# VH-VL binders against o60147: the designs that were tried, part 272

Target 1, 175 residues: o60147
Amino acid sequence: MLEKNKYLYIFRHIQTNQVLLSQGNVLKKTALFQLPYPLQKPVAPNGMRPAKLRKDHWVPLLKVEFPNESMFQSVFMQLLNYRKYRSVQPLTSDLLKLPIPVRRRKIMRQEVPNTIADLADILNKEKFPENSVRLQLSDKSDSEYADWPPSVQIDSEEIKLSRGFREKTTVDEAR

## First folded at step 13 (VH-VL)

Design od17 (framework fv_lerdelimumab)
Fold by ESMFold2-Fast, scan of step 13:
Structure od17 (fold): chain C 175 residues (1-175), chain A 121 residues (1-121), chain B 109 residues (1-109)
Amino acid sequence: as target 1 above (175 residues)
Amino acid sequence: EVQLVESGGGVVQPGRSLRLSCAASGFTFSSYGMHWVRQAPGKGLEWVAVISWDGSNKYYADSVKGRFTISRDNSKNTLYLQMDSLRAEDTAVYYCAKDVGEYSGWSFDYWGQGTLVTVSS
Amino acid sequence: SSELTQDPAVSVALGQTVRITCQGDSLRSSSASWYQQKPGQAPVLVIYGSNNRPSGIPDRFSGSSSGNTASLTITGAQAEDEADYYCNSRDSSGNHLVVFGGGTKLTVL
């Protein structure tokens, strides 16, 4: 059997810290539909879905390498489900007491820690082999948003921030 | 005391429309996601749709997508389900359900009594 | 969607312990919740987040999970526990947000 895509890329917005998930190293315009608020005048950076994808406004947050496509697919789908839940129901009692405009701003600003925590929760529940999942972060301190299982190996080398970065392929070409 | 009261069910012919309502009380309605869950006579539970706390996000089961529309009016503490192009397989008791609001992954802590929708010719 | 598997029926003697199981790939990375439904009534949440009990639910109800299986245990079953029991979890397949089990009818003898 052929294994194909085994990489999960997560990007963050440079101004809003909103998060987008990608199956590839290049963000597609359809990823904008992951954002919780429909497009409204006037400007996307204030919580609305942008009319177009500005690649220079998104930087890598983290990259996850899985042993195979099946594990990647399972984790990716679960993480999308978590994001849909958070778009429906904020998970903290503090947010539930806030006025609507303030809640929306705080929800957006929490996407980075929440996405990292959700990823770790999925990986803690799923019993993958020790050191089988490689996690590479742009800022290693972001790993502190969660407790990671033995299946996760955090790469010592950080992803260098790169606006508009595009890799040729998500597949690993052994040499 | 949390209460959810559904209304709007009835007998309807295939291809017609019905609108269900759910009146909520006893909790801060505008702070929670709200769901519709249905149950065909003598069968199990099937999730239908959800709407976010502020009404900005909506998700549907594939079986109803494009035909049903969920909405809410936070000023009236009321949830709605507009059901268009009804089919025989939509025959069910429809429950209004409140999301538990905790890190449990789509759990429903309070349910209404349900309203029966019968689609028959 | 019935992507979670439950036995359709189980029986338990009054005062004895019964375990109802729910199985599916979604449970490998997701918590299960359990609902009790009596004839003609709405479901009642009895366990959420795999092992949390809502306020007002008797302590004889407990939950556990391991691998692809979640369990609801009723210790010292009482007559009023006779009901249908449903589990649910997040969907791992991407087709739905929520999946339910087919339900288990518990008879208390």
Scores: ipSAE 0.633, ipTM 0.855, lowest interface PAE 0.9, mean pLDDT 84

Design od18 (framework fv_lerdelimumab)
Fold by ESMFold2-Fast, scan of step 13:
Structure od18 (fold): chain C 175 residues (1-175), chain A 120 residues (1-120), chain B 109 residues (1-109)
Amino acid sequence: as target 1 above (175 residues)
Amino acid sequence: EVQLVESGGGVVQPGRSLRLSCAASGFTFSSYGMHWVRQAPGKGLEWVAVISWDGSNKYYADSVKGRFTISRDNSKNTLYLQMDSLRAEDTAVYYCAKDSSYEGWYFDYWGQGTLVTVSS
Amino acid sequence: SSELTQDPAVSVALGQTVRITCQGDSLRSSSASWYQQKPGQAPVLVIYGSNNRPSGIPDRFSGSSSGNTASLTITGAQAEDEADYYCNSRDSSGNHLVVFGGGTKLTVL
């Protein structure tokens, strides 16, 4: 095709502060597999609700534009790996002293600063050309969670969403 | 095609050391975590250790922690398991296993296994 | 030592449906994956992420998960399905990163 995928979008859950990574400005149901903590409450003691994606519960955190698809894929896959290995990191004694609901809420609040730090760490390790990566943040103060390499240009332009993304929808997948 | 080939197994006396290797091919080795999983003769599967794609994170089963060391060389597409202070209970077939595609903890490819026998 | 509970053996007649179950607290927060192991061979992934089938695995294999229980279903069992089946999940207790079930030996009659 004419255009290759070179955009990474990161979304934040409005209630839990959990983070989802996406290829493009639309979230897919399969992105929910990234979450260590379920968003939906069990219906019964041994039952669970069917998995659903509520697009209206997710807001853009940041958008990254790469010069090509190869750089995008490398960074995207590394971010997923950072998230995966962080999810099983041993808990500190301070966290273990907290009730489970309070502990989970505190851990989930750390996902935004952790994801931003992970992105910066990956970009610092890669040897990308100066000003080749464009970063847009919904809240510019979030850039303070990390030190950025010379390859990164922080942009003040508004993050653009797909024409239908802002509409409240529920996505169910058969089986 | 994806292939994992283990080597280094053998018969060793209790208290000694042994180093296992796993040669990987058919995928971008540096993009995936790697695991060691063992199976004692006639028994079930037991997870042993994992190393992240970049080698910065390592986790071990309690039964081997402090005695085994997992490592990798991404330039050689090779995974290692250094086994120190071996015990009879460590006797097993050791499998090299490829970590999943970034979403969950499962093993999409396994090596043929290498037998480690710890006996006097 | 496994943290997930499986029945040690189950039998099914040729062409019939069998369900193998795996139970444990870790299944409330993480998905189960299933492996088939035939004598003298390495395990083979047959279901991942509770209900996804890898390329090359017959459509008679399916998975489901609810609460603290995961199930592997073989619809229309074939003789070649005779094997040991293991479930796997991430440990919720923090003692091990990954846990396996004890395994279920499937006999096709």
Scores: ipSAE 0.425, ipTM 0.749, lowest interface PAE 2.4, mean pLDDT 83

Design od19 (framework fv_lerdelimumab)
Fold by ESMFold2-Fast, scan of step 13:
Structure od19 (fold): chain C 175 residues (1-175), chain A 121 residues (1-121), chain B 109 residues (1-109)
Amino acid sequence: as target 1 above (175 residues)
Amino acid sequence: EVQLVESGGGVVQPGRSLRLSCAASGFTFSSYGMHWVRQAPGKGLEWVAVISWDGSNKYYADSVKGRFTISRDNSKNTLYLQMDSLRAEDTAVYYCAKDEGYSDAWYFDYWGQGTLVTVSS
Amino acid sequence: SSELTQDPAVSVALGQTVRITCQGDSLRSSSASWYQQKPGQAPVLVIYGSNNRPSGIPDRFSGSSSGNTASLTITGAQAEDEADYYCNSRDSSGNHLVVFGGGTKLTVL
């Protein structure tokens, strides 16, 4: 039985601020299927999905440690669902008056605050034990996008990764 | 492992109502969005409606909007489609279909065997 | 009534390669998924996200896409591949969240 599934890793794109969720500290090509199709141009001549996942274009946003795999799976699936159903919401009048390229950039830039808010909303609806969920951020100010429930403990130390997400934290090394 | 079983189909007169059910097993029902897709005799597939994992978001095809209501009961692992003001053009086999859930694409990894709805006078 | 266009019918000889196409503006921004349907049966997912196979689907099935066109390729067609094939994609601008192609009837000679 592998305990690695109790960690959720969230990455942001350095140029667009699009967000990817991962069950491990290394992004896999399959994570690209999470991205909204209307907000991406085909990167390969023959494909609608990016031909290659460039790890150097994705930096860690936050890491979440859950008490067990069941709680991790529940929150992970709900985050995917929140994002999926948001992508089909009607656009606001403010967005509709913008040119399409400007509109797409603005939508993509909101993925970071939206993902943080989604995570907090899910954790507020779930009844997890006090201080049972550990949150570690690359930029601690990002925690201000939401109000966190008593189940969440925010780590005082920020994630210090410069390229991709391949450096083990003290928590990972304990295993 | 994964199973979807539709029921509730039958012959009904125009203007009447019918309720379809879909019993799900073999996966965590409350974690996935669910869809209804129909197929008229000898015709292609037509998407009808979707409901989010928690039941809070619902979307419909224009052809059924205002007449059909999708709902779910996560405690019973059951999906429903309430069909009101039925028309001859609603005659079709109705499939419940499971959203894959991981990707942002809308596609169906599992389908039920379907239930036939015939609207005729 | 669907936004995606498929040829109604195509034929292939046993052991040969056939390509089924799906065309529509939604494919410019969204990947296609493909379903196989045999008479009296429910559809079965054979390709998703343009070129991924679900567990249990033979490796003779593959997909590709370019511009507003998606293709399903069956390399070395077998008799059991005779079926109707449907593509679908995400409708990002219309009132249909999902749009299907009209279907292509594949005959294996």
Scores: ipSAE 0.609, ipTM 0.807, lowest interface PAE 1.6, mean pLDDT 83

Design od2 (framework fv_lerdelimumab)
Fold by ESMFold2-Fast, scan of step 13:
Structure od2 (fold): chain C 175 residues (1-175), chain A 120 residues (1-120), chain B 109 residues (1-109)
Amino acid sequence: as target 1 above (175 residues)
Amino acid sequence: EVQLVESGGGVVQPGRSLRLSCAASGFTFSSYGMHWVRQAPGKGLEWVAVISWDGSNKYYADSVKGRFTISRDNSKNTLYLQMDSLRAEDTAVYYCAKDLGYESGWFDYWGQGTLVTVSS
Amino acid sequence: SSELTQDPAVSVALGQTVRITCQGDSLRSSSASWYQQKPGQAPVLVIYGSNNRPSGIPDRFSGSSSGNTASLTITGAQAEDEADYYCNSRDSSGNHLVVFGGGTKLTVL
């Protein structure tokens, strides 16, 4: 009954380089739970600010088009699992030697390379048909973080965001 | 040594309010997300709420949304759960639980629990 | 959609191997953690991220996952392992961000 989704969007935070995964062309507030380091800080030690999704602070990193919804779901779920494994791994001794602010910046900076490498690893393990998966990158150089299988066709075109990027889009409103 | 100590439980009438506290020690409290998990007598574990390390993000189970408020005071190393409009089905032992890291939803340390009984 | 199912009870003979399973669609995208709970006590984390063991947890505890299923294995069960075991996973599909299994009571014979 609902239009089946075969697109994966990945967004990058313009300041921290942290990454969000999205099913289709939307960012939901629940996506913020993917982040190891929250974007908002308290104003005072006992003060709190509600976290809000600032859509203007997120830019498309890449868009993947799959042949069908089943392949999309398989890859998306595996990618979320890869992120979970990375988020709970102990810090290396090299990272532990760094001052906390430097360490956090280095970890955050690695999210783009790590996410791209994870995506490529998953696609290499899946046996998809040649040129069946289309990968669009906002920056072509980001494709160099990984070796891609024959199933992937890479291009560097502007990624266009639809009205679905806005959280308030519902099935009733989309019609 | 990591310790989580809950307090504030007791017997309360339906429709009333109760506030739980969890005093944390032995780790950098301000660096970790914190959760509340409850267990009704003779039943399983049920997740209640989470608050991020800096207090900026809060999420609740549907059963308590709009009635319960999670908060924290990082200067006092204390987690809170304000429970309003209490119902009989809220009767449970309430555990304070520390997130392992990155708001993973995996709980490496738990408090002893505090019993909340909602009865007329 | 994100319920996790566990068998309510299982038995194992002293020194033998037992496997406790947890099943649900959320496990396809989220790694499980496992908790041991003894009567009158708080739960204790025994496995996280599907197969990582916290410091202080005996080597006989291990975890695995495949598809929508996570498993906790106790190799060479001891009397002290008698307890309730719960799995949990992160549920990103709705308003619940963490979901627990119903628990499995392990009896060591």
Scores: ipSAE 0.005, ipTM 0.484, lowest interface PAE 12.5, mean pLDDT 78

Design od20 (framework fv_lerdelimumab)
Fold by ESMFold2-Fast, scan of step 13:
Structure od20 (fold): chain C 175 residues (1-175), chain A 121 residues (1-121), chain B 109 residues (1-109)
Amino acid sequence: as target 1 above (175 residues)
Amino acid sequence: EVQLVESGGGVVQPGRSLRLSCAASGFTFSSYGMHWVRQAPGKGLEWVAVISWDGSNKYYADSVKGRFTISRDNSKNTLYLQMDSLRAEDTAVYYCARDEGYSSGFYMDVWGQGTLVTVSS
Amino acid sequence: SSELTQDPAVSVALGQTVRITCQGDSLRSSSASWYQQKPGQAPVLVIYGSNNRPSGIPDRFSGSSSGNTASLTITGAQAEDEADYYCNSRDSSGNHLVVFGGGTKLTVL
C-alpha cells in the first residue's frame, strides 16, 4: 500500500549517507537521478547502463505528513531545488585541503544534516497551522540539526514501509 | 586579479554546432560552480546552464536542454559550452559567470566580457 | 508564475531617489540579486541577498524585499547610474535553477 500524496519520505544510503526523496514509501529507480554523486559511473559512451537501485542499501531517515497535497508538492519541489542549489555552491576552505575522493565522501556525509536543515528552512518560510505538519524521525537526535517552526510536531513512532519497498527488484531494475 | 575570458563565438548556419570556451584566472576555478548566461541583441539576460565544482552535476534551461552540453576541465581552468542543433533564436552574446551563492539563493559575482554567437542563414 | 516581472523603463532626475521593482512567486522563498549593465559591457553585481553590497559598489545602492516583491533603491542618482538593471532569483517551480527579470532601463535626466 502506497502512502497518500500528502506524505514525504526521505531515505539515507547506508554506505555514503546520501539521501533520496520520495512521494511515497517505495523508492523508484528514477530517484537515483537526484544524487549529486552517482553510486556508479556509467559504462562507456557507446553502451550506457543505468545505475542499479539496491533497496536494501536505503533506510528511512524521516517521514513528513502534510495537511494537504498542495503543501506537500510545494515542499517536495523546493527540497529538490535546494539540492540542486547546494550542488553548485562554492566549496569551503576546509574541503579544499582534502583529496578529491575524501572531499566527496565528506560532502556526501553532510547530506543528512543539510537535507534536514533545508526541510526546516522551507517549513519556516511556509505558513502552516500550529502542529499541522507531523515529522517522524528514525533517529530523534537528527531533529537537532535544525530549529523547527510551531507548525511541526515531532513523533517518535517507527517509520513503516510498504511491502514493495523491502522486496528486491527483478532483472529489469538493472537494465 | 579574478578574470573570465570567453572565446569561440562566430557566425554559424542553423542546424550546425559551435563550442564556446571560458578561461578562468586569478582564483581556484575547481572550487566554484560556473554558469553560462546569454543575451540576445537588444534583449534581456537569459540563464542557460550551470555546472558543479567537479562536473558531477549539470543543469540546463528548458530552451537548450538536449541541444547544449556544459562541461569543464579543471586542469586547464576552462569552462565549455557545446552547442548543437543551433537555431536563429540562439543568437546572443554568451557570458560565463562564477557562482558565489549564499544560503537562501545564489548570485554571479564575476562575469566575462562575452562572446557573440550569430546563427543566420 | 516563476518568471520575474520588471517595468521596462523608469526615469529619475539627477540627485533624486528611484526604486526599481521585481515581482514573482520565487521571491516569497528566496532573495533577489541585482545587476547593472551599461551599453556594450558585461553585467556587474550591485546587490545580493536582500541588501548586501559587493566591495566597490557605492552606498547609494540598497535593496529590500516584501512578499513577492524585491526592490533596488538608488538614493541621489548620478549620471553614471544610467544603465539596464536586472534582478535574478531561484526558480520556485524547480525546472530551472536561475530566473532573471526582463530588465529595467534607467534614464537619469
Scores: ipSAE 0.670, ipTM 0.821, lowest interface PAE 1.0, mean pLDDT 84

Design od21 (framework fv_lerdelimumab)
Fold by ESMFold2-Fast, scan of step 13:
Structure od21 (fold): chain C 175 residues (1-175), chain A 121 residues (1-121), chain B 109 residues (1-109)
Amino acid sequence: as target 1 above (175 residues)
Amino acid sequence: EVQLVESGGGVVQPGRSLRLSCAASGFTFSSYGMHWVRQAPGKGLEWVAVISWDGSNKYYADSVKGRFTISRDNSKNTLYLQMDSLRAEDTAVYYCAKDYSYSEGWAFDIWGQGTLVTVSS
Amino acid sequence: SSELTQDPAVSVALGQTVRITCQGDSLRSSSASWYQQKPGQAPVLVIYGSNNRPSGIPDRFSGSSSGNTASLTITGAQAEDEADYYCNSRDSSGNHLVVFGGGTKLTVL
């Protein structure tokens, strides 16, 4: 790895409540490949990749600071695995009663509570030292979606993003 | 009766393509993620691919990524596996399996009888 | 790539109890499911969620888990229990979502 990273950022889409995981405080266009439901119609190829990242449509949901890069990587990879796992699970009977567009909106809205619950589950199963993990939430009430282990310290400070976060992004570097 | 029936297996030369189908009946096909699992002769089970209930999410084993494409047609209650650039090591019985996963892990409660794919020259 | 480890073979006398084990770090954070496979047949789910039995599976089959190990127990083994047994779990690493154990061949003597 090029740089030490001990921060996990999770972003929420302002309209759909879909969630994106990021290893830093800047969303990259490739993060859109995490989404089960596209936010915009794909465009024809002309060397362009489908979809465009609208950074102004994403707000921080939470930020986690880990004691070291190893712990960050472990939790981050497990959280990505949970996300993939959830996306292919069977639908509940309640969801089956809904028309497909309404069903998709309900599934999307559940991503916020599900991601928070999954994060807490991972942290409860890991044996991290007491108060070693710092959790910042944009909305403190979101902490109620889960029971947190003694390793977690909930912080009340505002989540700070880089100065370039809301600048227009047209193309990612591909290599 | 709850059933999965695979078809499309056969003998094929290396580098060629083959398309497998899995016909589902007796359950609400569109409610479940569906998987392909394979088993080489005399060997163990190897997971191949999964597709979500509406086809919006697809994941593959590293051994087949870029060569195989999973798809589904919920109007026909049918699961597909398009297999391109076939290799000798792809020789196996291919099962389709229904996801019975719960909050703590994977489970596959319904399996087809399998269809044999032999890649040989 | 990381795998779930199973003993390749175990034997049990008719009417006795046998325990088949499955080991891997992914089992610390996910439940195991167990499958029975007889020659020429598709696998059959016998245990899910570490210790839940699907409808139609005899009550002589049970499961347990502790740490990085999951176990399938067959009490009062019968001749028809002779088969290959596979465990699976979530893979907590990489893109591989499902990981299977290598399988255990059970012989009923």
Scores: ipSAE 0.570, ipTM 0.795, lowest interface PAE 1.4, mean pLDDT 84

Design od22 (framework fv_lerdelimumab)
Fold by ESMFold2-Fast, scan of step 13:
Structure od22 (fold): chain C 175 residues (1-175), chain A 121 residues (1-121), chain B 109 residues (1-109)
Amino acid sequence: as target 1 above (175 residues)
Amino acid sequence: EVQLVESGGGVVQPGRSLRLSCAASGFTFSSYGMHWVRQAPGKGLEWVAVISWDGSNKYYADSVKGRFTISRDNSKNTLYLQMDSLRAEDTAVYYCAKSEGYDSGWYFDYWGQGTLVTVSS
Amino acid sequence: SSELTQDPAVSVALGQTVRITCQGDSLRSSSASWYQQKPGQAPVLVIYGSNNRPSGIPDRFSGSSSGNTASLTITGAQAEDEADYYCNSRDSSGNHLVVFGGGTKLTVL
């Protein structure tokens, strides 16, 4: 069987507003290496293992369906690089007036609008057919962070997670 | 006004370590990502590593990943490159460079004068 | 790995116009910057954002870009323009952050 992937999932951290990119609807522990700021860094004896992934702390931000895996791969890799570029960009003078913890929180809060803007920028530069890219947003107002090309179809359908995404969580969502 | 001054270069045997420093002045050091770029004798420029404004993010060229560590001390306006497990192919002039831009692309507006690292037996 | 390709050497007569080119897929989505390097010296930024000139750089230096190609033009080359010229861009391949061209040695005859 073929494991060709044409879906990009982006998740938002409920406490920090940081985002994670995943090629499937399951977050892997290694995705934590994408984060510019560690969530909780208990000093590990060797400092080599990534922080524990709390899947219950991540909610879907958006899902993108591409017409084929080569288009998915191109956009996914470019978006990962855009995140790296942003993490090392110069700070504006207004940020320098803020204490470091407040400054970091302000930077983290901008990851959602920045990621959406970067996704749109990549899609505007690519030569995709009209309505070939399907974008689903958990909050449709987030589409307003960018101007989308004709290749993008914004969908109202709910984002469905994998069968096992939160299955083993001990969080009682009814309580 | 902007100055970047590298130090710490020298001759070192393969497999050993060396630490480079870059003293910055004339700009708000803590606001900028800082880079190391190297140039082997008679060869072109090769990007080595970058560090974010607070040191929380670091990225490396594949050729040095796992061997080199970039760090900074914003209280001293100083950038560092710790070079471990040095190889003959690491022989190069190492430049400290300040980057500008994001939307217009990345460019290096200021460079240090470089410090020579020679890895030889 | 998206690499930027430059011709290794070009020549120009004193007072004439020379064009140095840089080619790579990264230039379709990001701007090129150009650096002048003289023997024993650090690189100096001469053009950024494809066609912007820093303060202090002579107006004989200009840049342009189209598709996957960026160009540095020196109109009325002077003896002091003899140097190596490097282009760089933000790499959009996903595997690198910054990529440099191989460099072009300019000889002024």
Scores: ipSAE 0.660, ipTM 0.810, lowest interface PAE 0.9, mean pLDDT 84

Design od23 (framework fv_lerdelimumab)
Fold by ESMFold2-Fast, scan of step 13:
Structure od23 (fold): chain C 175 residues (1-175), chain A 121 residues (1-121), chain B 109 residues (1-109)
Amino acid sequence: as target 1 above (175 residues)
Amino acid sequence: EVQLVESGGGVVQPGRSLRLSCAASGFTFSSYGMHWVRQAPGKGLEWVAVISWDGSNKYYADSVKGRFTISRDNSKNTLYLQMDSLRAEDTAVYYCAKDFGYSTGYYFDYWGQGTLVTVSS
Amino acid sequence: SSELTQDPAVSVALGQTVRITCQGDSLRSSSASWYQQKPGQAPVLVIYGSNNRPSGIPDRFSGSSSGNTASLTITGAQAEDEADYYCNSRDSSGNHLVVFGGGTKLTVL
């Protein structure tokens, strides 16, 4: 069985590398509000709008298992706060020199390393017990984006799900 | 529709130079890393070189380092491979391949049809 | 520099399951991608990040990895699956170098 209260599911967009966080193994349309840039072509140069959710365009990035709901909630809320903080920071001058489409794609591509680094930072700040948090990645090399605290166990097995965190036989429930 | 079209292949003598081009369309070329991958007749795939989205990072297979130069022109949506000091063992179909991300990765989500380079007398 | 090892050939009966394996030290730290190549055609990405399937790839294709080994599984093989299959990964010495397996020729009987 899948427990939503103890697991953080992180998804990656197959083409843009944008990241979505979920409390469950199925993405909700409201997760799109986490995105600073729309998945559809920008209508306005500095617009931020949710797009329609295409579940087949999002694949697993990593899954985090916590020993209890309290730890899960703390980390999940902090990670959402880090994402919001990043989205409102001023752009550096090197990024401002780039054409808007190039700039946004570069920013989007960095969401995977940024999310992994932010997760590690949060876990390093918390005083969790040794080996109490389990990480399972789709690409284990992505763990190299950060230094992990002693509280983290990185699973040697990669995530083997091809559509979200659901097997194909349950795709109708992912709706 | 994403499309990669290689050109510039042909027959060249050992020691000579040849420049390959790859014209990209259907995606924002300037946002992605690009690779060259080759395949000798009847042999397997061999990675040749990569260039990051902005051209700032370039890496080469040891077999071509010092002889080949990868470059790109984002204003023309074109990837290049300058091949100098060609050897018989460089004979292969050369594929242009799109990186999944903007950096120097190894997931190639789109490939061109390839261009044949034959190095012979 | 590390090598990725694949068996040169494998056969499967129509409708049966076949597993193609890829082995190398780079797979301990980096996932495998899999490419299908039919005669006279460019390679097509069928699996990336060990078990992610690109849009348009049939669901009979799946991947897995454990330790230094990655596998491509085709459940219910079809005639059109007859092709050469290549794995790739990052060289164990660095993230910027790419290494391919030698390829496996799949024959569908």
Scores: ipSAE 0.000, ipTM 0.464, lowest interface PAE 16.5, mean pLDDT 79

